# Designs tried in a protein design chat: VHH binders against Bifunctional chorismate mutase/prephenate dehydratase (pheA). Part 9

Target 1, 371 residues: Bifunctional chorismate mutase/prephenate dehydratase (pheA), of Buchnera aphidicola subsp. Baizongia pistaciae (q89ae5)
Amino acid sequence: MTLKNALLAFRNAINILDKNLINLLAKRKQLSLNIAHTKVKNNYPVRDIEREQMLLKNLTILGEKHFLNKKYIESLFSIILEDSVLTQKKWIKKYNLNKYKLEKISFLGSFGSYSHLAAQKYAKKHSKILTDKIYKNFSDVITSVEQQQSTYAILPIENQSSGLIIEVYKLLQKTPLFIIGNIYIHANHCLLAKKYTPILKIQKIYSHIQPFKQCSKFISLFPNWKLSNTTSTSEAIQHVAKENDNTIAALGNESYGELNKLEVIAKNISNKRNNITQFIILAQKKTYITNKKTHLKTIILISKKNENCEKIIRNILHKNKITLLKLKYYVTSKVLLEKIFFIEIENIYCIKHILKQFTIEIKCIKILGCF
Short names: E, the ipSAE of ESMFold2; O, the ipSAE of OpenDDE; V2, 0.75 times the mean of E and O plus 0.25 times the DockQ between their complexes.

## First folded at step 1 (VHH)

Design E6 (framework vhh_7d4b_2; at its last look DockQ between E and O 0.20; V2 from the best seeds 0.00; counts 0 for: pae E 3.9 > 2, placed apart)
Fold by ESMFold2-Fast, scan of step 1:
Formats: C-alpha cells, structure tokens, sequence
Structure E6 (fold): chain B 371 residues (1-371), chain A 121 residues (1-121)
C-alpha cells in the first residue's frame, strides 16, 4: 500500500459515512417536523426538558459503550436537539400565521383608502393578522360576512364634515350581523409629490373636487397653481406616483402617499382641524348581553314616528344614569316626521334590564352591538 | 345589478350645445350621489359635475362652471348634463357614475360605458 493510495481509500470511506450521516440527520429533522404537527393538534409545549435530559443521558451511555467521549456526545446531541426545537418553533409560528390568514376583513374602496387604513388600525389594535377583501358596494361588504366569506366587515357610518352615511344605516336595519367595535380615522389632507420638491416649484395639483374645497384656504396662498380634478383622492395620488414630473402634486392622506412612495411636502392643510370618520366593525359574533356588573358600550337603532322621540330617549337614559355617548338620526319621511335614531351608550351594569325599559316606551328597537 | 347608459354625445362646432342623459336600471337611483366624469386622450379621468341624491347640492369643475348644468329626475332614474358654449378643450369621453361620499373619500360604485363628445372646427 502506498501512503497516497491508503489516504485516498480512507478519505473515500469517510465520504460515504458523512453522506449517510447527512441522510440520517435529514430523516431526524423530518420526524421533528412531524412531532411539531402533533404538538399543535394536542396543544403541547415544544420543549420537554426532562425528555431531553433523559435522552442525552441514554446517548452518552450508548456512546461510552462504543468508546466515544461523553463530552463529545453531549455537545453533538445538544446541538441536534437545539436545532430540532428551533425547527419546531419556526414551523409552528408559520402554521399559526397561515391559520390566521384564513380570517378576512372586507371593506369598500381601494388599497390605501380610509376604509383600508381603518381595517389596518383595527387589526393592529386587536393584534390580528387579517387578509383584506375589497368589494364594490356596502351591501356586498356586509353579505360577505353574512355568507362567512369574510370574518369581519368594516364600514364608515359618519364623517364630522359630511354627516351620516345613510346607506350604511339602512343596511344595519336589515343585517343580522353585530357591531363588535369602532375605529376612528382622522381625515388628514397632505400635499404629496414624487420627490421632496420645494413647494414654490409646484405648478399643478391633482385631487377630487371636495378635497380642493376642504383645502381652499391653503391653496389660495398659491394663486399660480393649476388645479386638476380626478375621480378620487386615490386616483390623484396614483397619477402623481406614475409621472416623472417633480412639478406636480396630489392632495391625499399621508399613509396612502407613503404606500405609493410619495414625499409629504405639506401637512395639515385642511380648512377644518379634526375631520374624523367613524367606522364600525361587523361580525357574526352574537351581541353578548351579560347579567354581571360590567362596563360596556351598547349601540342601538330606534325607528319611531314621533316628533318627541329624542326627548323620550334622553329622559330614559337620564333616569337610569346611563352615559349617552352619541345620538344621531336621519329622516325617512318629512311628511310623517319619521326618524331612525342611532344611539351609543355606556353602561356600568347589565344592559338587559335597561333594554326592557326602552321596549316599554319605544316599540321598535334593534340592538346592533355590545362591546 | 345596476347599469348606467349614457346618450346624447356627438360632434359639434365650438360655441354650440349638447345635452347628455344617463339612464339607470336595476336599483334605487334616488339614494346615491351621481356624477359626470370625462377623459380626454392622454389625460386622467376628471370630475365634471356632481349632484346630491336630493338634487339640492351640485358641484362643478372650475373649467365648466357657468357653462354646464347638472340635473336629475329621480322619478325617471335619469341624470342630465346640459353643456353650453362648448370649447375644443371639452372634447372627451363622458362617463356617468353613481357613488358614495364617505369622509374625504369619494368612491364611484357603478360607471357607464361612456359617450364621445367631440368639439371641432
């Protein structure tokens, strides 16, 4: 045997053993993933310290029978076990994320709209991972949850400047869904451009007609600006984002601007401060009415043909020491003075008793939610 | 299902008039804000005029204010745009739209097919 031939033979033998070791480690890793799957189904913890310690003890005894050093076996299998635990945790995290992606939130509008911002704010506030579903009308948004195609719906009900969104209230009268939360979005107009552009270099502004009216005082400071109408605020922002023109800008919200990689060149340019839109979240979850003393917000619809209905509502709330958070109405008939009232109340005690009193004095009442 | 159909477009000389009509079918017309939009070649679609559900409030683009008049007949589910003193710059496809106003967002739910208006000498 030459030295070179002996070394080649031994190296080839080691290569065969190393290949087998890799194959065995791969099989062991696959079993670890199967264990992770079983642990998720049975809600068991990933790490079992007593099992790990017993396994290491048994392996060191086995290793010693084969003349392997105890320290080397402990070190090697500690690494293998740690990788197994990390692999299991990583797979379980990915599995849980994918499970929550089955929960969907439906809304009217486009990506980056105020409805989309409200959906994102709701998800973040409640530590939820939700998939967005966009619909073309409010009826389809609600129907998606009624048919269990989405878990949640989010809809605007009021803007401080434009008032009640009557179509949504009409749909709330008909739907069996429950209001489970509120989200408030500040409608904050910004001047947005593709790159940070000195305001004096801006020549043309894009927006819908209403944001131009809502920012008229700011715009009047720049009489040489040319104003161009778009079909929506989102369209204006998309147009500016597409063009390679630093002399154009759009009016819109900061978050949608950021999503389209636009720079904010002026903030808070609206004539009125604090223009807030209220959104409601709808779900299949049943209104939870508790017999326990608790601090709850309750939302109620009342339909009544009476000029004094508001006074009756306020008197009932006052007598029962209920905090009135909101009372709004819309007129369904000017001739008959028919009104539909939307009421938000805060109650420290069980709402069930108070609802009985409303039913006695007011014949048509619907509980929209309690949360 | 709602459908909007525009009519009344055509070719006219500068200074003349056209009247556009938009007929709605398939749902309640009177609950919605309605609008006329236009798109010229190589330009973004823009609002021309809008009208509230009651007809009490109207909005016009500055470029058409004083020349165009929007109106609606809720009993006939029809909206109109009277265009006077037409200019070459008014050449565009005109679209009828039904929509929602919520907050500072304006979302058009249903669009018509469009009708061509050409103002040429």
Amino acid sequence: as target 1 above (371 residues)
Amino acid sequence: QVQLVESGGGVVQPGRSLRLSCAASGSTFSDYEMGWYRQAPGKQRELVASISSSGDYTNYADSVKGRFTISRDNSKNTMYLQMNSLKPEDTAVYYCARGYSYGDEYYMDVWGQGTQVTVSS
Scores: ipSAE 0.159, ipTM 0.577, lowest interface PAE 5.3, mean pLDDT 80
Fold by ESMFold2, look of step 4:
Structure E6 (fold): chain B 371 residues (1-371), chain A 121 residues (1-121)
Amino acid sequence: as target 1 above (371 residues)
Amino acid sequence: QVQLVESGGGVVQPGRSLRLSCAASGSTFSDYEMGWYRQAPGKQRELVASISSSGDYTNYADSVKGRFTISRDNSKNTMYLQMNSLKPEDTAVYYCARGYSYGDEYYMDVWGQGTQVTVSS
């Protein structure tokens, strides 16, 4: 009777403890989700073997202080930790899928184009996963972000061979979108082949006709090579990557070749210096940097109809001790002597004062971005 | 929708001149770069000349630089190619196109049907 009452009491106490254990496991699982959220923000890996081992060691020590077997605690918490890792992976996968579907980057181009490479570089630089949206003209690229169909637009503004992309500058004058970053893409011509391909074994090179012309000095060193024209350098790289053949190579972009698991056999083989394209990233956010003391860039667009605008701009910046990082312009009308200036400055001081001084001496100023 | 129509092609003797025209219909002509491209038999289509939407910035292929002049009249929605000192290697079908180009990439969304230029003695 008295023994029966003791057993009942112990069993009831165990039931209460089991309910508390379940509650604590549920709370621990919720904290694992909070950790996953933090890891995504800071680009940390889900699994940290060194931390997991340290945690198990500490829990084993704590368990021994309470007379719990070491192997028991290791087994128990190994199960709990593996569930935590799986929970975090599942949440991060769901988060990335939603973000990938929700966040899109718009550009003009194709798979493997400079714009595509710039989008990939931007995503990597900022630890983002973005869905590519390709359009046939720059206006639609910009409109897609203005209408919130995409989060970002990426657009070229200058290429070393072609110069300024005037059509983009004209759109920048009209759009309310904000420049949030710059990306530079190097058109580095490289000889690309499957891993462990000796250059002396190569017999046939694939590429577009333009890289063949641009690399003619290097190609002349190998007069026995057969040159095969393709529609694009991307096609050449994909062809070489697909074939099981160690006697073929492609001329193309280093980054795209490495994405297709090709090895760079020779690089920087162009007759001239690398051709660089500058891209800007547009988004709907606009932020003035007022009274901030951090060294940030401000990009300003100025339209002006007089001959001395550049001198006026430089004088204002000099008097206010503002560093001029970049000044570029294009002519909108030779008859009307109208120019548009694209100016990059350092954000050390109160920019509002400088804008007022520009307004007094210059018709039109637009802040395009701060970053 | 948008149409590009080339004219002014023909057969001409070496050293002579031709002027090609490209008329655009139902478009925002002044918003686009325009270009002339050519394709000789058995060769890839290549850029001959391009002109920015404002008309102030032009690019030319090395093979035609100094001989060809691209221009545009946005009030008439028309682009032109003045081809001087024509050579037999200029023989090709010439296409006008609208869109954008930079570096060795081009993104043309509308093409004309082409006009034949033949330089033969």
Scores: ipSAE 0.279, ipTM 0.706, lowest interface PAE 3.9, mean pLDDT 80
Fold by OpenDDE, look of step 2:
Structure E6 (fold): chain B 371 residues (1-371), chain A 121 residues (1-121)
Amino acid sequence: as target 1 above (371 residues)
Amino acid sequence: QVQLVESGGGVVQPGRSLRLSCAASGSTFSDYEMGWYRQAPGKQRELVASISSSGDYTNYADSVKGRFTISRDNSKNTMYLQMNSLKPEDTAVYYCARGYSYGDEYYMDVWGQGTQVTVSS
């Protein structure tokens, strides 16, 4: 290998590393933004000098382990940290300016509920700071958006264990709102207790009756445990958090446990591991069905009394070479043999044409969203 | 506003049966999951039984499984709880509730006033 070739190889390798560094810095910046979001929500200051100092110290030590100059590492990460602070400040400033325009997201449930988690996930995904609005029923959730009290509504539409949520579908038939997104949440229970609680020290567990059933196999491994019923998993977690007792635990979701400063003692303790709930996001924003491939899917509701409706749907899709992503239905009337279909289809250039065909042949069609 | 009214409670001897009824006001009874809850003195309120909107699915607490039967008549906007082989431990105020359930989450938005069930010798 000529010296020239060797140098070229090394230079190329360095170029690759430099690209990787840029990517890592970009990821770090994103995390800084996430931190900013969290800090604002919890009224934490942007700058934590003590934390920064500790971080620099640790990084310097790590650098030394890799034979990197202490001053070099300190200087480099000081720049990185400063950039992070600036990024956070900039974002917070923007946030404060828009504080009066804080978007609200409505959902059914309580703090720590899966709906809440879905809302958080949505906010995070779209880099939004949303204010949570909790309601007691699905109707009020939707109405809040219709009345422009909230910008978004989170509603569950399907759970892998319990099936379709018919109440929501009924509301979807009537609402002028559009689906603008989906969020999937895994409903996996975990055992939550105070920090450093050994599992064998647990004597009593708190939960709603349903999670007890859903985690029966796991619970059976501990026959000496006393079970105490609560009205919700959230209540159970709160109870454990409030008590100064290291012999009690709660069933619930990890996120809410963390919020209540509980530690996960055991994960994935549900009998069924794939308990997924699909949530939809509703908004007033008219998703213009555009023939632009910018959207991934279109969601349609079809109401029909004819038993052949599914066949018609499938035929139309097949003839037009449209991929069916999801087809679900529920019976609205056993007597009338009326079914409502929930259909997800891939968006294609001619989606408008296809929708027209559906309208012509099936007549009772509602486009819920295109996103 | 939807109201739930329980009836059928009383004092019975162990081993006897009692049938509770919950009458719902309003027109949307058939759209909602319904359930029975109970609260004993000094204890937390607990789910006894739930029934889907269609009545096709039911869920029971382990303590009442095989003894209690939840049912509903949507044409009458009424839910029932047949309680057989009653035990002293079943003594509680029983509440009718309307709500939603999906996965492991239950949300009740309307509650009845409750009916007392006392099982004593």
Scores: ipSAE 0.357, ipTM 0.751, lowest interface PAE 1.6, mean pLDDT 86
ESMFold2, look of step 2: ipSAE 0.251; ipTM 0.675
ESMFold2 (binder alone), look of step 2: mean pLDDT 83; pTM 0.833
ESMFold2 (binder alone), look of step 4: mean pLDDT 83; pTM 0.834
OpenDDE, look of step 4: ipSAE 0.315; ipTM 0.728

Design E7 (framework vhh_3k1k_2)
Fold by ESMFold2-Fast, scan of step 1:
Structure E7 (fold): chain B 371 residues (1-371), chain A 121 residues (1-121)
Amino acid sequence: as target 1 above (371 residues)
Amino acid sequence: QVQLVESGGALVQPGGSLRLSCAASGFTFSDYYMRWYRQAPGKEREWVAGISGSGESTSYEDSVKGRFTISRDDARNTVYLQMNSLKPEDTAVYYCAKDEGYSSGWEFDLWGQGTQVTVSS
């Protein structure tokens, strides 16, 4: 290998590492903003000198194990911590001045519900800090965004076990809002514990009685485990997250475990396979679509009195080599043979021409979103 | 706090009928979607039927369509499951739950002790 070629290879490797470092710093900054949000709600101070000193001590010890200089690590993380504190203070000041302009996400249910978990997952996935707004019916959830009382609405549209959420589809037919994204919540149970908890040291498992029954085959592999009932899987997860005990675990949802800073100790422990609920995010503003995406997802709603509608849809998609991801319908009138179709499609090319063709061939079409 | 109490389960012969009731308290009943689930011994919990808060929408698992009917009485905070043409395969503990308009397996807060339905000769 020539000197020039060796230098090129090493420089390319450093560029990859630097990209990863920037990604990690960005993720750390998002966590700092989430911490700031929590501190504002609970009136906690931004700076904790004792915790900062402990963190620096632990990081210098870790760095030493990797043969990194103590002053190097200390200087680096002192800069990171100071930036974190300044970022938190600046965000809190801006939040206090502009709390009415803070983005809000509306959903049906209670804290710890499936919709709440979906809202939290959406916020994390899109690196957003959102204020939760709870409503008592799906109509009010949608109306909150239509009236600009909330920025986003999140609603379930389908569960693999129960099928379409018909009430939501009726509302989608009438609302002027756009679908800007999807969130999937997996109902499969996982074994969740505090980070670095070894499975062999677990002595007691918390969950609701139903997950214990649904995971009975897995639990039978550990006959010495003591089972403790909670009122919900959410309570079990919160309990394990709160306790300073590395001998306990919870059976619950991976996403909610992650939100409570728990680690997945075991996956695929349920007696049956996946049960997935699909949520959609609604907003007033249509999502921007780039021509450089490898695939593009489009969601279409069709209301029509026509037995030929499904055939027309499939023919257009086949002719244009578009992947049909989902085609579902709800019967609104059996006597009139009227159906509402919900269609998800994916195409690797520019979809503008195809959307025009759909509009021409199929009257009474509503484009719900493209993303 | 929120409570759901199921009742009406019994031993019936194949072809028989039963009406299950679920009495709700501690929340604004008319605002929530209500569902019936069942669980047979050694099997996972299965969704059976659902009804929207408005009562406009009902949904059923395919194996019970045409045989079971879900209804609600918001004045009495009660949801009902009318079960007709019962089969041995319908033998299970039946549970009601409030939810957001779907079944997920995650809404456990309001799952009661259930009511046992046994269909046998």
Scores: ipSAE 0.000, ipTM 0.229, lowest interface PAE 14.9, mean pLDDT 76

Design E8 (framework vhh_7nfr_2)
Fold by ESMFold2-Fast, scan of step 1:
Structure E8 (fold): chain B 371 residues (1-371), chain A 122 residues (1-122)
Amino acid sequence: as target 1 above (371 residues)
Amino acid sequence: QVQLQESGGGLVQPGGSLRLSCAASGFTFSSYEMSWVRQAPGEGREWVSSISYSGDTTYYADSVKGRFTIARDNVKNTLYLLMDSLKSDDTAVYYCARDTAMVEDYYGMDVWGQGTQVTVSS
C-alpha cells in the first residue's frame, strides 16, 4: 500500500534530519570547548549572561521567521546553552586538576647544576610544566620514577671531556625504565667574580681540579694566578660569593654563578669550546607509550664477553643497510673481556628483524628506547 | 618440560621445495612469537623468519624473502616453514626457536629445537 510506503518515507526523512541535528550539536559542543580554552588563557568567566540573553533574543526572532513557536525555541536553546556552560566548566575543572597535579622531573645535583639546566631545557622544548625533584645519587633519581614519585628522570650519560658516565650505564642495565629523549648541554666554564673586575686584577681562582685541567691553556696565560682546589665547582662559586674580595674568582657554571649574584669576567675559556654533556630522559612504559613524537632512532644496550663484538655489530648493520648513529662501550672486566655497548641506530619499520639477527649472534640485547 | 622438535628436512634439488614443521610442547604455544634460525657448515647462526603469536605479522631475512613462508597452527601447537625455489646457499641445519616475551624491552630466544638438516644439491 502507498499509505504505508508514504509513512515509511517520512520516517526515513526524519531519521536523516535527526542524524544531522546530532552532528550539528556535536560541532557546537566542540566550539564550546575551543571557547573554554580561550577563556582560560585570558582568565575570562565561563558564563556570559548578556551574551546568552542576546543570543536567545536573536534565535527567537529567527525562529519566528520560520514559523516556530517562541517558547519552543527559548526552551530548546536554553537547554543547549546550559549544556555548553556545563561542558566548559567540566573541561576547566579537569584542566585545573591537571595543572595542580604537576608532573615531576628528578635529577642529581643542586639548583643551577648542569642536570637542573638540562631539566629546564627538556621542559621548555616539550612545553611541559614540571616540578623539580632533587636527589643525591643516580640510583635514587631512577628509583623515584620506578616508584611513581616522579614522571621523568634526567641523567647524564656522556661528557665530551670526561667520557662515559659508567655509573649511569650500569643502572640502565637493571632499570625497567625507557629512554624517551635526550638533551645536550654545553658545559662551558667561565670565570666568575663578585663584581665586574678587570681580569688583570684577579690574584686567586677557585675551582675543582677538573675545570682547572679543562681550562689549562687559558690559565697558562696568567702564570701569577694562585690556584685553590675546592671539593666542587658549586663550592668554589659559593666561596667567592661569600667573600668580600674583588681579587678572587671562581671557575665554573655560568648559570649557578648568576644565581649566586656573581659577574662573568671571562667566557669561552675551556680548552675545547664545545664541552657537551648528553643527558637522557627516562620514564615508565606508560609514559613512553603515550609519547606522540615520531621515532627517529632506536637505542640498544648490548652485554657481551667477546673482543669481536663491535665487528659483529657493525657487520649486521652494514648488511641490513642501517645507519649507525652512535656506538659507545665500556669495559666491565679486562680479564673476562666483558664489554657493555650503547648503540643508537636509525629507526626503521623492520627493527624487530634486525634485533633478531643481533640476538642470534650475541644473545644479550636490551632495547632502551625509541625517540 | 618445554620442548621444540623439528621435522621435514632432507635432500632436495635446486629449485625444489620443502616444508619444515616444529612441534611445541610444555608451554602455551599461542602466547609466544616463534622463529626459524639456520646454521650452515662452518658458519654462524642466521635468522631466517619470525611470526607473531596470532600469526598476523611475519618477518623474513632478505636472503629468503619471496621464497619462504612462515606459518603457525595454534590449535596443533605447530610452527611451519614452507621453502620454495631452494638454492645451494640454503643448505643448513634449521632450528625452531621460541622468542622471549618482551620483558623490560629485552629481546632474545630462550628455547631451541635440536635442528633438522636441509641439503640442497644436484
Scores: ipSAE 0.000, ipTM 0.207, lowest interface PAE 20.8, mean pLDDT 77

Design G1 (framework vhh_5j56_2)
Fold by ESMFold2-Fast, scan of step 1:
Structure G1 (fold): chain B 371 residues (1-371), chain A 126 residues (1-126)
Amino acid sequence: as target 1 above (371 residues)
Amino acid sequence: QVQLVESGGGLVQPGGSLRLSCVASGFTFSDYDSYAIGWFRQAPGKEREGLSSISSSGDSYTSYSDSVKGRFTISRDNAKNTVYLQMNSLKPEDTAVYYCAAEYTIEGSTYEYDYWGQGTQVTVSS
């Protein structure tokens, strides 16, 4: 009875000490953040090995005066110092991100969508740090750049399986923005699992309905698989990543799977092979192009009420020995034979003369970009 | 404006059947853009659960959760712009608010469910 009372008293005393230790660790962490700020302003490195070794030596001597084991103090403060360094590095990374005036890229979709992948691919290709801005329709995506709420917009214009994304072309007719680049995304799905698992051991697949539809032939090879619907492709991948179950898998893109530390069980499982979506990047400012670049692309939009428009375009390009990279059109009126042409050409520095010829022979022309 | 309106809920005894309807307005099931339509449910104090989904255009690919597979059937009527959920062999555990949701999708790009109905109550009790 008295031994139990003595234990309770000692345990209460330890609880008070532990609370004080947590408070001191929190205060020490705050000072580490203040140190990080000072190091950034003076371009000092985060880790100072000589200083750390001196600190550990002094702390072990102090600990010895209090009858604490040297190895105990070294181990404890090594952990504290490592957390301090990681905390400082994380804060400095965030500070540098803010310092570089993070440019924003807008797109239609969710995190992990093909539009998001295209945005990430563009950022990586051009060594840019971009903040994602998600919108509910293409018009808002474009308007965000026009209103300077985003620096860039990324929009799909064509999928090899479904053709032209006509809604986007209609918006390109109206916007004052310029096309400054393009990105191609292979819309092929992968089967992703938390650890590499033999495909015959997979029991349940998570996906949004669209990848199930697009991979139906592959899935039909495994009739014992149970299929579970998610609200998005990113939710499917995140669900599989969170569960400690090697028999479940998700359909999705390889890159987003990699971000969630998933393994690829099968690749290229979509019904259609080489399903490529072309995305364009829009901005308010034209890309600066040097006259020493040999393979520039110029993108032109033409609205024409003449059935011979395509022949006129091809004739001008042929006479000036310009390579036609892409010519696409959609019909705005069958009765009037009105078409809108989307043209990519190789720019060989004679573009000024050729644009003048286009303007003379084709009166409704808009230059969308040159890059 | 895109809207989804559910109907067909109510009180039913265990083992009974109900057919839920989801009428869509502001888009069509034969558009060049694709819409995926799904049925979800949520009981008080529980997380929202996905039950079934169907593609709105082209081939009618369907999917079911294990809890309802074999008991529930999803279908569509493009002429009426309506998606149905036929619920058979109902159990007390099926008691929930049932929601219809639509996802706007273009090929090569997917989006989360953007449009949700207000829900219809299904109560399975004697």
Scores: ipSAE 0.000, ipTM 0.350, lowest interface PAE 12.9, mean pLDDT 76

Design G2 (framework vhh_5j56_2)
Fold by ESMFold2-Fast, scan of step 1:
Structure G2 (fold): chain B 371 residues (1-371), chain A 125 residues (1-125)
Amino acid sequence: as target 1 above (371 residues)
Amino acid sequence: QVQLVESGGGLVQPGGSLRLSCVASGFTFSSEYDYAIGWFRQAPGKEREGLSSISGSGEYSTSYSDSVKGRFTISRDNAKNTVYLQMNSLKPEDTAVYYCAADSYEFGSSEYDYWGQGTQVTVSS
């Protein structure tokens, strides 16, 4: 009886202590969240190894004073500190996502497509965190931004082999959206390494089976290379980017290599030469994107109705000493000799005077963007 | 995983018409605009001849060989994941096995990586 009563009493005492331990752990977690809040305001890192080590040392000394084993206290508080760090990181991530809101970028295609690569390249160039939104037609891509379902749209406008993507140009005539940038994707296979390495020092090449076939003539020049198959070209590039080994290279797309900070060891190594695709980025708000060493471009759409339109355009630009970067057109009617022109010119800070001359002499002008 | 299946071949009289279909599986044309699709033919004892290609999207994304220009038309139906070759004014010399081929711009190169099994077209009276 006495032994049973003593066990019951001790078990009840442990239950009270365990309840208090849970309450203290909860309070400690709340303080960790308060610390995370302070770290966000002051841009401090979540993990502080020096403070963690000092804390563990002080806690083990305190534990020894209470006859607790040093390894026991180290193990216990290591777990508590890891949970604290994870809790802080999760809260800061959620806070940043809520405060800055994830912007969306709409494009046509699938993961790993050239539109997807263009979207990733744009996000990286402008240090943006963007959520991908995939559509099955160009009209829906544009409509998603017009209806504010996405912040950005990315669309191809020209491929060197197939020419102008006329469907996109027809949509540009109708949309109120502005072009705020452009991205070029090179459909060329390149040999890519983490650091520039002399080609003769490369020992092993990673890629998908298809790029190996498409670059077979180049690869045959290096019979001592070991070839390793990956599930995708993107995996090959990511693998080489992750490994600290200068004797390995990936065979893949130049633009995706750039995105993963790889160096180009060899270019134009495909059995046949591929084309460059130009993409444009569309947005609701007219934004001036400046880079320290890039000349700004103005893109202008000029509509039809004038048989001498090209001559008038060239004369206005020549008279005002403006550099013509690109002049393209498509035919809307052969019977009426109607053409739609789009023009890239080197932007100067005061282009308004020149745009007035276009409006007076041509009368059908739309400014698509300035970037 | 990419598979191409041709259909629509058969026997036709000179001056007649046929429409060939190429159904893709393993990728979606509406999501894979960077795939180039081509039509080829091969008659017994002759080399394979390229006839037409479609790449990207829009009105100007097609090409034709001189032997079929004005008679054959390539088109794409993204909803059906299908590429068509409309063949008009057929001649006895058009008799061949017709192949659909796909190239992936994701992997680079203008060489066609994926080929169908072929469909027989015979133009004779």
Scores: ipSAE 0.000, ipTM 0.098, lowest interface PAE 23.5, mean pLDDT 75

